VH-VL binders against q9lj97. Designs and how they scored, part 40

Target 1, 262 residues: q9lj97
Amino acid sequence: MSQEEQPKRPQEPVTYGDVFEVSGELADKPIAPEDANMMQAAETRVFGHTQKGGAAAVMQSAATANKRGGFVHPGDTTDLAAERGVTVAQTDVPGARVTTEFVGGQVVGQYVEPRPVATAAAMEAEVVGLSLQSAITIGEALEATVQTAGNKPVDQSDAAAIQAAEVRACGTNVIAPGGIAASAQSAANHNATIDRDEDKIKLIDVLAGATGKLAADKAVTRQDAEGVVSAELRNNPNLSTHPGGVAASITAAARLNERADI
Short names: E, the ipSAE of ESMFold2; O, the ipSAE of OpenDDE; V2, 0.75 times the mean of E and O plus 0.25 times the DockQ between their complexes.

## First folded at step 21 (VH-VL; framework fv_masavibart)

Design j2 (at its last look DockQ between E and O 0.00; V2 from the best seeds 0.00; counts 0 for: pae E 20.2 > 2, placed apart)
Fold by ESMFold2, look of step 21:
Structure j2 (fold): chain C 262 residues (1-262), chain A 118 residues (1-118), chain B 110 residues (1-110)
Amino acid sequence: as target 1 above (262 residues)
Amino acid sequence: QVQLVESGGGVVQPGRSLRLSCAASGFTFSSYYMYWVRQAPGKGLEWVAVISYDGRNKYYADSVKGRFTISRDNSKNTLYLQMNSLRTEDTAVYYCARQGRYWYFDLWGQGTLVTVSS
Amino acid sequence: QSALTQPASVSGSPGQSITISCTGTSSDVGGYDYVSWYQQHPGKAPKLMIYDVSDRPSGVSNRFSGSKSGNTASLTISGLQSEDEADYYCSSYAGSYTLVFGGGTKLTVL
């Protein structure tokens, strides 16, 4: 009786905030069965199957628990999921495939799947039957952020996270003129003088082409992710990271690199 | 300590309004479904209204639909019952109750008496 | 208008066992395993004695037990004591975030 062998019933509804790193109105919404069905359909459309351990599986488990607990009925849909939908987007970038899953316009999952980075040396190796295993680099993770948070106005927490990423990629504490950290700091300073978010400089304006803007690059490690997360947190008044933002993308890359033993 | 404390009861004439409050303390109020349950003198328990943890889902007994409004303010840890168009049959002790892990009430307030009489 | 049917009263002698029934429908007692029982002494708030058909909260004597068969739930009190004299209410989840109560049973200990 050291461990439970029977399924447990939920004491309270399982909400999006209980199982995903989301905030605001969505975080308090119970996960409903139709939400899970919509996500499963979206994953099947994109991948040809439901992802093991992915958002659809988590939502299905939560919705089943909520149904058995009497908090929802089989046909229920949350208002945010019904109004704004659930989607899965998959985008290829150099060295990675970025998969982003949304509920009600909010990111509930971001996955950076490694793909080989094509280089002159790698292309020559493939011609002679050699292969190279490439991990996701810091530059590639920064570029992946464009797909998940590209329209976010650049703020000081973004600039701090980008600087932490660039100094780790390049192995120097000197901010390169014309580098992405310098651009991000300039954008954050500029945006502080702008009152309408639509007029602000966005993450896409700074991060697009990040791999080509870095003086050097490297595979993302767990320690890199911890440093970037710390920088973003310290400079965010909410003491949290931005969903789908710079720290989130670097963390996802580090986790994927670890699972691939790279 | 974990507790619920009702207030706002009293004597009111038929057709008038009354607002009940329930102050919660000692637990994370915003994580729980909350109920109003009433008991007429010498009678049994009757659920009146329920509100979800975020206030978006509200359900009422048929006897009070259109007259009573349940609400909550999670920033003040307070549950409310706005009672309009009161009738003599609304005379009861009103309890606020916290739903437990599943479908039972694991915490009750002391109750507040509402008397509706001419 | 109680959705659940309980006997109006039941009685027993100290040391005996008694059972209080609670009969609903397939839409509540029969459809869910979410039956609870409450003890209420005069002038006091109800106290949870049994939840989820047969589970006891911490601090409730194992003399109290619950069960269900079909649409009927039962509360059994063994080793009856004078302090058990009270009103007892069953409750069941009835869908759509609602709960229903039985009409109550007055237990008299002779």
Scores: ipSAE 0.000, ipTM 0.364, lowest interface PAE 20.2, mean pLDDT 80
Fold by OpenDDE, look of step 21:
Structure j2 (fold): chain C 262 residues (1-262), chain A 118 residues (1-118), chain B 110 residues (1-110)
Amino acid sequence: as target 1 above (262 residues)
Amino acid sequence: QVQLVESGGGVVQPGRSLRLSCAASGFTFSSYYMYWVRQAPGKGLEWVAVISYDGRNKYYADSVKGRFTISRDNSKNTLYLQMNSLRTEDTAVYYCARQGRYWYFDLWGQGTLVTVSS
Amino acid sequence: QSALTQPASVSGSPGQSITISCTGTSSDVGGYDYVSWYQQHPGKAPKLMIYDVSDRPSGVSNRFSGSKSGNTASLTISGLQSEDEADYYCSSYAGSYTLVFGGGTKLTVL
């Protein structure tokens, strides 16, 4: 009678930090079944279906594993998810629709879709399947960040990323007085002297209207994204980019532009 | 074939108006910033106006500001320049040009001649 | 906006190398890495030869190269050929979505 080796119970629960780039208290929380259900409902509401490989699917898998391990029970919800909610939000930026998924106020997923310019003439444009989508600019990507990370206190990594973005947009290494990079740095410096996050300057305060704040702008390239990512990482003690943050937004824009062959 | 074709040039008297058109083909017109650049006879190139890919942002040279209007119809793949209150110094070949990824013109039309004379 | 400064004319013999300068200010050539060069034959539209100071479009001969130092950009044409005889214009971004052109340089191949 071959003792069917009972599948070894996971020794540790699957936490949000294991599957998502989240921080703080949420990162250590086991993913609960009701959290996954809430995300599934939110995705379905926004997309009409759950996203393959999306946050809901990932959360469901994790929650199932946790149930099997006895770390969570049916009907359990994470306190942060219960208090702050699980939400999916869409925002339209020039040339794109950005969908962001949140658990307890932290970004766990982000999708960027090109918006087809429904111009009647797009029908007569020759078979070259190139979706007539305008390239997303650095300024637009920065503005999009407001929607995904607008309430994040500005830190040194954010400031560095914004500076890198501005430099690339303008093609100059000179930081303009009163520019978005200068503002971000000022905000970061100020925030370092503030104890309470509620009293800190937020990304929304800096990046709102970013397209109008830049002296120049250009379509986001892969190289731009790499530069901005590098800047953010170098100035983050955790050597990570913030989900839905500046580097993430620029990267998403670059990918969209590449797909559109713009 | 990727190309720009200007039209609408001609001879006009000072103070009159003229509308130029630029027909784009062979590329996704709505994805590009478009420019008008002019060249007076025997002279150099002068930037005139720019319009964003969606037509929301427009910028003009000081020499034409308040008199010229740049516009586009992406459904028709056409760029326009409405020129009002024309002056003799506006006499030039007018080129439409496509902005590349950065701040350069990678595609030019053949130009259309505008002559402003009494 | 003041035009960028170019020499009115340059000349060279076939096979030689020539350089055309384009001098601006810290608000244009010196302030940005967005300098472009255009070739124009008589009665023809300008053609992009160099962009972003030193990048070359596909189809443009490797005889054409660009560089920048301070407020001065330079176009170098090596192995000069008769077909290179044309007017050459530099351009630079000048901030606030404005562009400025040079006055142009007539290149004569002797």
Scores: ipSAE 0.005, ipTM 0.508, lowest interface PAE 10.3, mean pLDDT 86
ESMFold2 (binder alone), look of step 21: mean pLDDT 93; pTM 0.936

Design j3 (at its last look DockQ between E and O 0.43; V2 from the best seeds 0.00; counts 0 for: pae E 4.3 > 2)
Fold by OpenDDE, look of step 21:
Structure j3 (fold): chain C 262 residues (1-262), chain A 118 residues (1-118), chain B 110 residues (1-110)
Amino acid sequence: as target 1 above (262 residues)
Amino acid sequence: QVQLVESGGGVVQPGRSLRLSCAASGFTFSSYYMYWVRQAPGKGLEWVAVISYEGRNKYYADSVKGRFTISRDNSKNTLYLQMNSLRTEDTAVYYCARQGRYWYFDLWGQGTLVTVSS
Amino acid sequence: QSALTQPASVSGSPGQSITISCTGTSSDVGGYDYVSWYQQHPGKAPKLMIYDVSDRPSGVSNRFSGSKSGNTASLTISGLQSEDEADYYCSSYTSSYTLVFGGGTKLTVL
């Protein structure tokens, strides 16, 4: 008779930081049942069902464990989730649909679904059966960042990442006056003098229309992503990349492009 | 010293209101779920209300739901119980209790007596 | 009816060992893994004696021990002393994750 291993009593609550790449106050918060329910509802609204192994499922499991331990009670919600919400948003970028899951304004999940770019040419190519899966460009990835982190105040790490992206896109180390990199740096410098986040320049202000603002563009490669990630990390005191931020978006694009070339 | 001290009990008429306080000391108050537990004379223990760490989440026993309100001020390390529309059956010693790591109370106040009598 | 059932009273002589049972109804108790016991002297607040079925807080005499078998938790007091005369309450959580107390047991030391 196999001694059914009594589920090990959770010694500590499962926090958001334990299961997701989140930071700040949220990272230390035990996952609450209502937070999980909200995510489940949000996923269902967007996908028509909860994602297997998705954020909702992970949160439910964590919340259940936390309830068992008495760390949370049924009906509990975290302040951050209650105040800022739990949301799932979809954004269509050229060649892909990106679904991002948020708790309290922080990214806890991201899904990328390749979509055929219905270019007028692709409508013609659909007739010709040539699914020209156009590779995601750096500009497109930057624009996609607006969807996932558009309301984030621009900081030095963002500016560095954007600069790295621009350099990679254009193949030049020269920062163009009035370019995205210059704008991002200006924004970061400005924001450093502003106390209220509400008054700070946001990523949306810089990255909106990024494809049109770049002098040149190219398909995102793994090397590009690594370069952008490195730039963001070096300029972040926390030595982390922002979830759904510039580096994250470029990395996601690189991964998609690699899958398409297979 | 780690302790809870209740206050605010007394004799009141039915239908009146009373506010209880529980002063916490010696521990990080905001790190704990807090409970009110009452005990009628000669009877057993009954939980009345519970409040989460930051006060966002509140739960009540059915017997007091809609009449009692639990709250906390973490800046003052104080737990409160607002009791409205008091009934004779609410007569009890009211204890504030700290939920420990799991499903137990590791710290109790000495209690405050609430008597509801016509 | 309390989700946790205790005997109304138990008695023992000094030096004896006594056991107080706490039985939950399987349908109402979410888990018996978190049973706690409290001692209450007349006119005093409850004191935690055992938590998580068998764990003892600091400062509690080793004469107090907790165990569980099936749906019944037990508090055992060995070497019974006059000071042990008190009411004892078990507690756990329901299937709905709400706290519940037993009805209490009066221990008399003869």
Scores: ipSAE 0.868, ipTM 0.956, lowest interface PAE 0.5, mean pLDDT 90
Fold by ESMFold2, look of step 21:
Structure j3 (fold): chain C 262 residues (1-262), chain A 118 residues (1-118), chain B 110 residues (1-110)
Amino acid sequence: as target 1 above (262 residues)
Amino acid sequence: QVQLVESGGGVVQPGRSLRLSCAASGFTFSSYYMYWVRQAPGKGLEWVAVISYEGRNKYYADSVKGRFTISRDNSKNTLYLQMNSLRTEDTAVYYCARQGRYWYFDLWGQGTLVTVSS
Amino acid sequence: QSALTQPASVSGSPGQSITISCTGTSSDVGGYDYVSWYQQHPGKAPKLMIYDVSDRPSGVSNRFSGSKSGNTASLTISGLQSEDEADYYCSSYTSSYTLVFGGGTKLTVL
């Protein structure tokens, strides 16, 4: 006689609420294959490719699991995706381009590209003999985070990322007691005692005006981005970075600065 | 108390239409894919149509594609099969069936007979 | 739709064990563990006896068991009783994301 355990299989569908921070209209819906295809098409239209580790990739993985489990069929779409759409929108603001991904009117992904300001003021400054830098600084990248994640409560991963950025901007390992890193750490410690997110100190409260708050500043390099990403990852129990967060903004700035080199 | 009850079967001439209903009770109807499965006299089981949880996604066997329409009304806990352009080979007992957690049918109705003859 | 191959009939005596086979391909029975078995008495609806190759729903006697080897699934009925006389259908998931049925097997209890 022999006994054999049955192979493990998915017992429940992977829903939008399992993988994204979405509300009850979408949160209970299984991620459907055509929803994922629509997101891939929308990402490809905007970026020319599917974002690695982005919303389309997550949705495709979830949809594949759901197909294997019999929770969805290959041609299925969620009613919210079909009726309200799957879209990728880009908004240019001073100093940044914000890309937001939507399913059924709810945000499932957000990306920030810090960008140099190209305005009529830049043309007038050149006329009077002033120059505007095209290179993005650490301070500017931190300020761009306000526009993309300003309402996020400050946590330990944010504080670690901000500390790494400030140390690199100032060129020393000494943390200024009144600096942005000190403010972020204090906010993270305070927020750990607060239950409601609306009562917590937010990234905007720490990062607004970061360029003016740093003792020194510099153009973002790839090495700076690697350090900031590492700090954010090590201090997140999920071992991930936050979309539109500090590491995302610094990384985007580094990539843009690298493209500006010969 | 968990059950499916079909109705609407009968004798019709070729080329005519018939609408089947399946009343569900004792479970959350909107949480399940629902199927129509038919069985011709003296023959085996054949799936006919399937519909997703909210009724948006529908799939049909090739033998009925373009002639049959599956639908559901989740507010009434009712599954439907609209059968148009009926043929003699559509003569069968029609069952409604609930897909279980995976790829099996864990709940069946008793069936309703459709006879297509001159 | 492709059919799974079952014998047209099998027979056994009361108290005996019998086995009904269901043969498919690597794209269905052989490739996945989504085989189910249905019992159908004359004039009645099918009843689920086995799902996921070998699992029994509550209320189904442990005299019914299922197994699979390669591309062939099997339903075994031990301690055969007169009420087991019925038609038996296997079903399997396919790589085309559909379900297919076998042609059915008539079990006669002699």
Scores: ipSAE 0.268, ipTM 0.657, lowest interface PAE 4.3, mean pLDDT 83
ESMFold2 (binder alone), look of step 21: mean pLDDT 93; pTM 0.939

Design j4 (at its last look DockQ between E and O 0.58; V2 from the best seeds 0.00; counts 0 for: pae E 7.4 > 2)
Fold by ESMFold2, look of step 21:
Structure j4 (fold): chain C 262 residues (1-262), chain A 118 residues (1-118), chain B 110 residues (1-110)
Amino acid sequence: as target 1 above (262 residues)
Amino acid sequence: QVQLVESGGGVVQPGRSLRLSCAASGFTFSSYYMYWVRQAPGKGLEWVAVISYYGRNKYYADSVKGRFTISRDNSKNTLYLQMNSLRTEDTAVYYCARQGRYWYFDLWGQGTLVTVSS
Amino acid sequence: QSALTQPASVSGSPGQSITISCTGTSSDVGGYDYVSWYQQHPGKAPKLMIYDVSDRPSGVSNRFSGSKSGNTASLTISGLQSEDEADYYCSSYTSSYTLVFGGGTKLTVL
């Protein structure tokens, strides 16, 4: 029994590049039915079920369209998925459990789950050097990102998050030419043309010394965190935040400031 | 201009092997799934094997599985069928066919006759 | 053995119209719009006449038309000519993600 309509047939294959932010060989590969089955199995192993609206569901939908269009057959796999794997991994970072999904070594999905607040808040503060008893500034939270995700290549979602943080710290919507938002946007634009991650500009290159680079600074509020998270999410096609990234660090700082404000 | 030409058919005894070839021209061969379809004398059409764009995925009719191997060489624009352990019921004209945009065959070769007879 | 049912033969006179049926199930002809028809003259390769139920490839006469209703697809040939005498096969995509052929229909032009 099905509630679904018969979909319009695709005029061309649905590739990994059509539905995910991937590059290189994988981007041109049609999403194959066994790739989707492998992701579903990996998600089920980690979560006990397939994630609603997650990477496996997207791949299943694309693979079904490709089967109906004759671009793939039911048992097809891509070489990249078969040889390099389809995996779901969980990483515990301060304040969050991050689940990352890979096809052929490239990220196709990320999910951020908060850790328990009392223990996580204390552990977050200790790991990133934030005082539990002190008001944490936007600059300090940005510097903490260096410690938790400094090796991450800068992308457009990072640049958007950093811009949101800087404009809130400085109280203006104008981007300073020598500010960290300008540097982050330049890095994201540069990195979009670079294939190898080791050649990309990293968050540490932009955020190191952020407290000294901001024209003004302020204690992180809940409203600041909401704005930064919104900017990061809206500028990530997967509609997720990065583990230990800008939004995560600002959110942790806001929560610590709320607890300390007693 | 756009065509498929089969070769390699002939008369062979049961238990022997044959290798069929299909030369493609006038189109981008690597952009298509390719089929072998056969027709026994006086009978209808039966698909035999299919191969994906770069040969990663291959599928066979149950009647030939384990005995026949489909392959392709995209640098030579050539499709192959290795036919082992031939049986009298494998006697047929074998066609090379290109799958179209969706679920139809828009290009056929003229076929090559395989006769398996003592 | 055919997965799709076609009449073994049909006949018509020059200038008349005839219809060849192809009956399947909701798992093939009825469930999808991936029905195709092939014409095969004796000793020749099949030729695609209709795809996607009713579409004609370039170079196929508009005397050939296709349709379906429920689980039955139809090929209609109007203005019969002696050259139309051939075998006709239908084919459909199935829910098992394969193609199946009908058993074929011999058209005789009287």
Scores: ipSAE 0.041, ipTM 0.479, lowest interface PAE 7.4, mean pLDDT 82
Fold by OpenDDE, look of step 21:
Parts: sequence; C-alpha cells; structure tokens
Structure j4 (fold): chain C 262 residues (1-262), chain A 118 residues (1-118), chain B 110 residues (1-110)
Amino acid sequence: as target 1 above (262 residues)
Amino acid sequence: QVQLVESGGGVVQPGRSLRLSCAASGFTFSSYYMYWVRQAPGKGLEWVAVISYYGRNKYYADSVKGRFTISRDNSKNTLYLQMNSLRTEDTAVYYCARQGRYWYFDLWGQGTLVTVSS
Amino acid sequence: QSALTQPASVSGSPGQSITISCTGTSSDVGGYDYVSWYQQHPGKAPKLMIYDVSDRPSGVSNRFSGSKSGNTASLTISGLQSEDEADYYCSSYTSSYTLVFGGGTKLTVL
C-alpha cells in the first residue's frame, strides 16, 4: 500500500515571482485568491473562457496552495492588483492578434494568434488557397511593443534593444541621425536626468510608427530576436528582459514567423 | 521579549462603543496576520476578526460583522478593534493573537475584559 | 455545532497518560493537516502546545504530543502532572478557510 505521499505542506507562499517573470515588489507578493478571480474574469471577458494553462489557471492553483497554507485568506487581494488592476488586453498587429495579461501593470502572460491579413491580396489569395501569411517585420514588432509596454519609461536597456533591432532591420551598424535608435538613446539619456517617471519619455513616444521610421525592414528571425535580447540584457543591470518590452516583442514575432514557415 | 498586550477593555452599556488596542513588541509586526479572539465567561474560544499584513484585507465573524472594525498601525506596532453597537452577548475577554506560519496562533496577549451590561 | 468536536472533560491520575480527541465533520473542515492545540489555565490566555498536528513549539514539554487518524486529531499528555490541569482547545481551518476552535476539554488531574 503505497503511502500516498501527503502533499508536501507548502513551507512558503507561492509568489508571483515563482510562477511569472515579474520583477519588483510584485515578484515577492503571494498570489491572492481575488487576484486570480480578477484574472479569470478578465480572461473570460476577452476569450469567452479561461485559458487552459493560462495566467488565471496558474494563479488559481497558486492561490489555492496559499490558502491551504494560511498565507492568504479567501478574500485577499494584493495591493498592486487592487490599485493597478488585473487586465487582459488584445491588440491586432499585421498578421496576428496579441493578447497580453497584466497584474499590477506587469505582464504575466502573452498569447499570439496568427490572423490572416485580410489584404485585398489576401482575399484573392484565400480564393487561391495561398495563405500568404506575411511574416511579421522588425518594425511591426517594435510597434507592437507600444501596446504591451508603451507607458514604460525608456531606459538604456530599451535603447540598446531598439538599436539592435534597427541594425538588424537595416543591415547596417550605422545609427541614422533621427532614426528610432537615436531617438531611443536620446530618450534614455534624458530620462536619466529626470526623477519622476511621469515626466520621462515613454516607449510609445519612440516606437509609435516604428515601421515608417526604419530605413529598411525585414521579417523577424530567431537570430534577430537573440541579438535584440542580448542587447537588452547587457544593458540591464538586472540581466533581465522587460516583459512585453522590445526584446519580448521581437522574440514573439520570431516565434510567430517560425510557425508560419512550417 | 516577544509579546502582545491588550488594553481598552471595561464596562459599557448596550449600544455603546469601545476601542481595544493591542501593542506588539519583539517581532516584525507587519509580517503577520493578526487576530482578535474572544472568550465569553465560562465559554470557548471564538475568533472575531482578522487583518492582513498591511491592513488591506479584513474579515469578521458573522456575529460582529457590520459592528466591529479591525485595523492596524504598523508604524506603531498596534492592532485595534473598534466595537460599535455593543451587545450583552459581546461580553468576553478579548485576546489579540498572532497567526504563525500556518493555521495556528503562536502568540497571545493576556486579554482584556469587555463587559456589556445594562 | 462546532466543526470540531471535543469531549467536554477528561481525567487522569498523576503519572498516567491521557488523550484528548478532536473530531472534525468531513463537510466542514477543509483539512486536518493543520490542527493545533492550546492549553488554557483559569484566568490565563491560551498557550500553543501543538501545531500542524504533531509539531511542538520550543519550550513546550515533550510530554505533550499530537497525532491524527482519519478525521480525528489527538492530543496526548504523558506523565500527567497537576499543572496540566487546564482547558484544552483544538483548532483548524474550515472548508471556507476560516479558523475554527473545538469546544474545549476540561482536564482534571485527580
């Protein structure tokens, strides 16, 4: 009779940092039941149902464990979730719908659904069965970043990532004056002199219309994503990429493009 | 020394209000859920209210819901219980208690007596 | 009726071993994995004696032990002493994740 291993009593609460790639104060917060409920409601609102294996499900599991351990009570919510909200947002980019899940302003989940670009050409191609799934370009991925991290103050890691993206898009190491990389660097330098985040230049200010700001553009590859991730990491003292940030967006685009080539 | 010390108990008439305090010392107060537990004369223990680490979340027993308010001031290491619309059945020794790592109380005050009598 | 049922009273002679039971109703108790026991002398605050079914806080005599079988937790006091005369309460959490106490057991040392 196999002694059913009594579920190991959680010695510590399950925190957001344990299950999600979050940082700061949120990472150390136990996942609370009401936070999970809010995410569930948000997912249901957007998708019509909760996502299997999605953020809501993960949060529910964590919250349940925390309740069992007495680390949280059934009605508990975290301050960050209560103050900043739990949200699910969808953004349509060329060729894809991106759904991003947020807790307290931090990304905890991201889903990308390929959508046929209903270009007049795609309507004709649908007739011809040629799903010309247009590959997501670097410019498009940068623009998509506005949706997920548009309100983030530009820092050196962002600037580095954007520069890496531009270099890869244009195939040149020369930073164009007035280009998106130059703008990002300027923004980062400026922001370093500003104390209040509200007064800082945001990613939206730099990346809006990124497709039109690039001298050249190309479909995002895995190598491009790796290069951008590396640039962001090297310039981040925390050696992490920002969830929903530049590197994350480029990486997501690369993954989508790889799936489309299958 | 790690301790809890209740104060504010006394004799009051029905319908009146009373505020209890619990002074904590010897530990990081904000790292613990705090409880009020009461015991009527000759009766068992009954939890009254619970408050989370920073006071955002509060829960009450049905018997006191809408009448009692639990609060805390972490800067003062103090737990409070505002008791309004007191009833005779609220007569009890009121204890403040610290929730341990799990579902137990590892620290209790000595209690303060609240008597509600006409 | 309390979600946790204790005998109203138990008695024993000095040097004997006694056991106090705490039985939960399966429908109301969220889990018996976190049963705690408290000792209360007259006019004194409760004292934690056992937590998590069988764990003993520092400073508590090894004469006190806790166990569980099915839906019944037990506090055993070995080598009964006169100072052990007190009320004993078990506690756990309900299916709704709220605290619950047993009705208490008066231990008399004969």
Scores: ipSAE 0.801, ipTM 0.932, lowest interface PAE 0.7, mean pLDDT 89
ESMFold2 (binder alone), look of step 21: mean pLDDT 93; pTM 0.939

